VH-VL binders against 7-cyano-7-deazaguanine synthase (queC). Designs and how they scored, part 17

Target 1, 227 residues: 7-cyano-7-deazaguanine synthase (queC), of Persephonella marina (c0qst3)
Amino acid sequence: MKQSSSIIILVSGGMDSAALLWLAKKEFDKVYAVSFDYGQKHRVELDFAKKLTEEAGVEEHFIAEVPHLKGIKGSALTDRSVEIPSEEYPEGPPVTTVPMRNLNFLSIAASFADIYEIENIGIGVHSVDSPYPDCRAEFVSAAEAAINASSVMVAKKKNRITVYTPFLGMTKTDVLRIGLELGVPYEKTYSCYRGTIPPCGECATCRQRIEAFRSVGLEDPWFKKER

## First folded at step 19 (VH-VL)

Design j6 (from g5 with light chain V29I)
Fold by ESMFold2, last read:
Structure j6 (fold): chain C 227 residues (1-227), chain A 122 residues (1-122), chain B 111 residues (1-111)
Amino acid sequence: as target 1 above (227 residues)
Amino acid sequence: QVELVQSGAEVKKPGESLKISCKGSGYKFTNYWIGWVRQAPGKGLEWMGIIYPDDSDTRYSPSFQGQVTISADKSISTAYLQWSSLKASDTAMYYCARHRGYGWETQPFDYWGQGTLVTVSS
Amino acid sequence: DIALTQPASVSGSPGQSITISCTGTSSDIGWYDWVSWYQQHPGKAPKLMIYEVSKKPSGVSNRFSGSKSGNTASLTISGLQAEDEADYYCQSYDSSLSGVVFGGGTKLTVL
């Protein structure tokens, strides 16, 4: 049933990366994971990412530091002087935008892929509900081209590195349905941008998660009265 | 190699101020939450609060909110616990300790300082 | 004023197994799998023995194990030795306090 293949996936601990992780375990023989510490306020997500990869049984889970993103002020995700908004996002790029986040992440994941000769890099982006430019098809295509042009493995073996984006063009609800079918343990996922325990329930990411569960007739495991 | 070294024992009178220190070495100080734990003579452990030295994000136990100040100077890898006005009931051993991992809620204290005994005599 | 409840003392003979309980509420042990246990010998700082309910840091004897059921976590020490005589504290996160809570401590006496 499984393809004889390897993938390294970007795992944040959230719903989308959890769904990707479970999908990748179904579709690939060897699944690696990488998570990033870029100075985000919600650093606790990394502990959730670790729990998910332990449960899924990945080959190895790398934690990569991205300190230059930590030093850049002005993003609500990394600068504590900038508030995480409670309201729905304005039309322009939101204050939670971390400069070039997925570009940085994909390039780092590509270095692991190049060294360990992994031909697939998975990222759980979906463009319909996301305000971020680095979650769009145009970005993915450009990043894949740059990775392949830069890869020593590709130059040597004349193969390809594929950026695997199975959720592109989907809503958060669509991704949730896939994860439910796959048996994703959503009680072990974490999405809050404020990094609180329990999740704040007020940031855009918390509201999107809560609404996605409601749209399929379920309650978010974090906000049930009983566990 | 990870070490937390605390300042020496203190003998004080009620009403005096005090600032004790905890210096971390052998790891990247700015990457870990540092907590303070009180142990009164013959009593158990009490969580006082924590700080993330990189940005000084600080959280307090409700019992200690407004009673002490937790701070850090990341340039010298040092966390502090401070009282503006000591009381006899502040007589205790005070430990600093480092949280394992990334979240203070999810992870234990994996390394502890040797403790600083504070004695407040009437 | 939320604290985890531990027995004040337990005792056992060398070679026996003993269990120390730690009971909380649905806002801490009952909801989260983040229970830790610490050993403290007289005059010493606490030492981490168990974290995440049942995980052991490197260098901790395999005689120590942890478990959880409902609102109660347990530390089990098998093959008791004289060096195990110490105070033992459990710890969890509690969402009602938005903070860390410790148990009151259990004095283990090896008879």
Scores: ipSAE 0.553, ipTM 0.823, lowest interface PAE 2.6, mean pLDDT 88
Fold by ESMFold2, fold request of step 20:
Structure j6 (fold): chain C 227 residues (1-227), chain A 122 residues (1-122), chain B 111 residues (1-111)
Amino acid sequence: as target 1 above (227 residues)
Amino acid sequence: QVELVQSGAEVKKPGESLKISCKGSGYKFTNYWIGWVRQAPGKGLEWMGIIYPDDSDTRYSPSFQGQVTISADKSISTAYLQWSSLKASDTAMYYCARHRGYGWETQPFDYWGQGTLVTVSS
Amino acid sequence: DIALTQPASVSGSPGQSITISCTGTSSDIGWYDWVSWYQQHPGKAPKLMIYEVSKKPSGVSNRFSGSKSGNTASLTISGLQAEDEADYYCQSYDSSLSGVVFGGGTKLTVL
């Protein structure tokens, strides 16, 4: 008899969250998803996220608005006066940093987990290639502790909520290999921070994606000659 | 109930200015792209451009770039289409419409205004 | 050209099925699965019938269906009824124009 296990996955529509979604469908009995509209220039990613969760067959896909992040200036992802850079910044958090993004996201996902009594919250962070503080193990550990201390479900049922981060310690290429083995439809994923169709091919995220495909001997589906 | 209500019909002379409006209600106006579509008498639909009211990100069809101004006032949930100098060839029905979902490229117009007939005659 | 190609008119008898074609290029229908179809009765605003090639909004009859193959999308209306008589427009995104494109429209006549 297999016990019911459940997870809610943070799905952005990008490569990493798609790989996590497909992995979760293999590893868990019930898979929920949550995506966030936080004023990102690349809001079109949410349409890709919805398509991915439809393809994967999740229990429910929640879209949460985070309007307080829309008005914060200084991030290239939410502030039109700040351009999305074409080149990777050599050190420090990039201009594309949205303040406390993953902390906000995990707290909201935890609210859904509490209501639906979901024991796992999945996020596709990896630290090897990421300049963002909220993609690191130190952050994940602190967030998990705060979630468990705050959870009514945990207090009542004496269980625990796990923040599931199977890609920590991996590169973008490592995550891509996992997703290819799982059959992720990468032509249905979207990573461009500029939000253009087709993807710009120039922002840091586009370049990382293109490089990851090249490293495994493939073309990025978005930049193929023909679909 | 999602609703787009446009300003009334206009009869104008060549050279006059005009600003028509589209007021959205029953949804969060700032969360959706609003497009403008022209339909000349007896003709098909022509995409003019779009705006994201939250930050006024505006895109124009090449055919209409520089010929009209699309704007929005998010405080009153209203989008606008504006001419500085009307021509007789601007005689048409003008629709505002809301894009479904999050990207304007990926999604259709799911709700349409009733249309504003603009007649420009000497 | 900047328009999707549709036949100018199609006709069918009540109860029959008809198909309206919409042909684009590799920069629109041939690459993207974001084809929409609109119905427009005389004097009325367009109404969304199909989006994302084959999805239907709530309240649209099961008699309407959509598909695509290569650069051509198709709207099929089965069990034709008098109220189906209208103009039909396809719509896509075209990356070469960085914009929305409509087909020229098809007048459907129910005989």
Scores: ipSAE 0.553, ipTM 0.826, lowest interface PAE 2.4, mean pLDDT 89
Fold by ESMFold2 at other seeds, fold request of step 20:
Structure j6 (fold): chain C 227 residues (1-227), chain A 122 residues (1-122), chain B 111 residues (1-111)
Amino acid sequence: as target 1 above (227 residues)
Amino acid sequence: QVELVQSGAEVKKPGESLKISCKGSGYKFTNYWIGWVRQAPGKGLEWMGIIYPDDSDTRYSPSFQGQVTISADKSISTAYLQWSSLKASDTAMYYCARHRGYGWETQPFDYWGQGTLVTVSS
Amino acid sequence: DIALTQPASVSGSPGQSITISCTGTSSDIGWYDWVSWYQQHPGKAPKLMIYEVSKKPSGVSNRFSGSKSGNTASLTISGLQAEDEADYYCQSYDSSLSGVVFGGGTKLTVL
């Protein structure tokens, strides 16, 4: 720690954001977190996110409400009339796409960063395995440019806000391996889009998580007991 | 500040219907799960089920599935527990309670109503 | 139904420390760190005393503490006082039942 540095991490309670959180605690002096209540079916993830940030010891964990995303129909994650699929992700954006999800979230996180003068905004996207357009490099670059063009802090201090995406270009398995080395308590993470306890084991996110653990010779902590 | 106020005590006969209420105030009613808990005289607590008032997502204990109906009217911040046909064994104290946090599976009941005593006797 | 086992009663003298156990299985207490404890005085609604194994809501005395080991959660009351005389219930989620479960309750008598 040669000089003061700060980051605000988008934390969902899942594997990727947990790995990012633990990595950020190693790499930055001050780590903040923000989580979003956007009317998702799996709102229980926020309870897991709070336990993770408490375990990691963040400076502050904000919960931001985004109720307007609930009112926009058509996503399986927020619209109860749309079923959560049991199949693997198809190529292209799945029915679980929340419109402009990460653009909304980065914009809100940027507001916190601007007011609290936080230089980095961390998001655990990895484009190799992700079907979501807002998890890709071209999106991140555009969002960072818009944030810097909009920031009073950047204009005042003549510095830059960095959108920190250390997992871009990695697979889910790569990210899991990093988190294991960092000591992420994966038994305290939650990934299920259906919001069930235990996780359903059959939605695309659950299956990707299970497969990632299998690919490193481990069992998913959620599914290795009597269940 | 947070308060759950339940409807008054009821004395009923077997076979009669009943709907009791739980009105929440001092918080955003639609943001919290509301559960119902039964306590027979001199006995312990039994979870009956839970509802998320925003969308009426409702879950029942296996012991109470099909035995009662849990509902909510979010426009008046009120949850309900109802029976279509009461039995003498339904004599108990019934509590509504607000679930802390986001997931009903992960968080406790942080605020409780005062209870509604239901007496069913012939 | 009831999936958590508590002793039916426990007693202690003023000033003593007492512990109430709550034993479940790997489908509830053993898996989840979301265990809660409630105090209920006669004629009153339950009051939340401990949540998430060991956390306390605002206004709950430091004399109350919670812990968990394996399939057993424990509520400890130090410096026992007359007003602690009440029924105590543990609570967890049970995945095999897909529901909330309470212990059978423990009557604490202050001698």
Scores: ipSAE 0.460, ipTM 0.799, lowest interface PAE 3.4, mean pLDDT 87
Fold by ESMFold2, look of step 19:
Structure j6 (fold): chain C 227 residues (1-227), chain A 122 residues (1-122), chain B 111 residues (1-111)
Amino acid sequence: as target 1 above (227 residues)
Amino acid sequence: QVELVQSGAEVKKPGESLKISCKGSGYKFTNYWIGWVRQAPGKGLEWMGIIYPDDSDTRYSPSFQGQVTISADKSISTAYLQWSSLKASDTAMYYCARHRGYGWETQPFDYWGQGTLVTVSS
Amino acid sequence: DIALTQPASVSGSPGQSITISCTGTSSDIGWYDWVSWYQQHPGKAPKLMIYEVSKKPSGVSNRFSGSKSGNTASLTISGLQAEDEADYYCQSYDSSLSGVVFGGGTKLTVL
């Protein structure tokens, strides 16, 4: 059911953030979006994010630059000399880890929430399939506490800011089923870490997406034979 | 105000080298893909390739791969198109142009340079 | 690059509407909603008129509109004026070429 409050959604253009966006449109009166340009190789995702927020009909879609992350060495997502791997996720954080990415993103989203007096910040993390430390319940809980301790809006109104994470206990397949029921246009979403058009089909993110569709008896719209 | 200013017209002989320039101003030069487009006399537009000046990520049309070099110097907000050995068939107008959005695949050229006429004849 | 197919020329009288077609394949216009249109007057650089099939940049007249059906995109100019006389090019991404592709161009003559 629709709540009587506002939310700002972190939208990357991928499956999980799209599902969250469509869910939020059902659950909240006003839906805002924020996306981040942090120098990722797959910057084209931002064009997909804008298309999704336009189709969903958000109140406003902010693009925030995060220049201090742009040139960080050693991450495959921001360092051209480091290849995007084609292998399955290794034990521990993969080479695609951008240091403190979601902490940076949540703090910036919290600034927008504080300015626009938005009570909810949505992020499409789910812990079951994620190798990244900043996609886990422990991280979300700590970030929410820090946000509430820092917020002028909370101090002024004595309200609470909620970090809305409806997918935390779910697999990618679970999230996909929700998005399919909500009518998410998955052909308009983009997840490839290599930033290629069409998506590469080989990186861990592409493989997870393809497998999620297969597990529900569907083909990924990007990789259908009869496109 | 976004502006792309190209170097002046060139008259060259076959076999000579050439480097033409495109200077961007009025925007953050490193945040946008810059493309090069050829227009032979009386003909249409042909995409040659693009560069992302921040890290020099460069992509070429198959028709121009190995025929030209696209480069940039972000310290002076300038992109370049370069030939090591010109041919008479390289006679054309050459435009630089900026892509509007974040992906060069998804978005058009929103600002164009004035063009550089290159004439190659014996 | 392989050109998108446009008619070589079209004409219309002042005040009329005309449509310029741009036909590609399923590897470009048929799959992607990233069609753009450019106007080029003689001796001048191209000017962006339409992007993302039907969107207009700021300052482009409402007389210009864009649409797409299947593998064919269309530019429609209503209320033709003498200044609309120019060459018009469509553009799309094409995944078979991993590149940008332009149409061959259409010369619009206002009678």
Scores: ipSAE 0.581, ipTM 0.830, lowest interface PAE 2.4, mean pLDDT 88

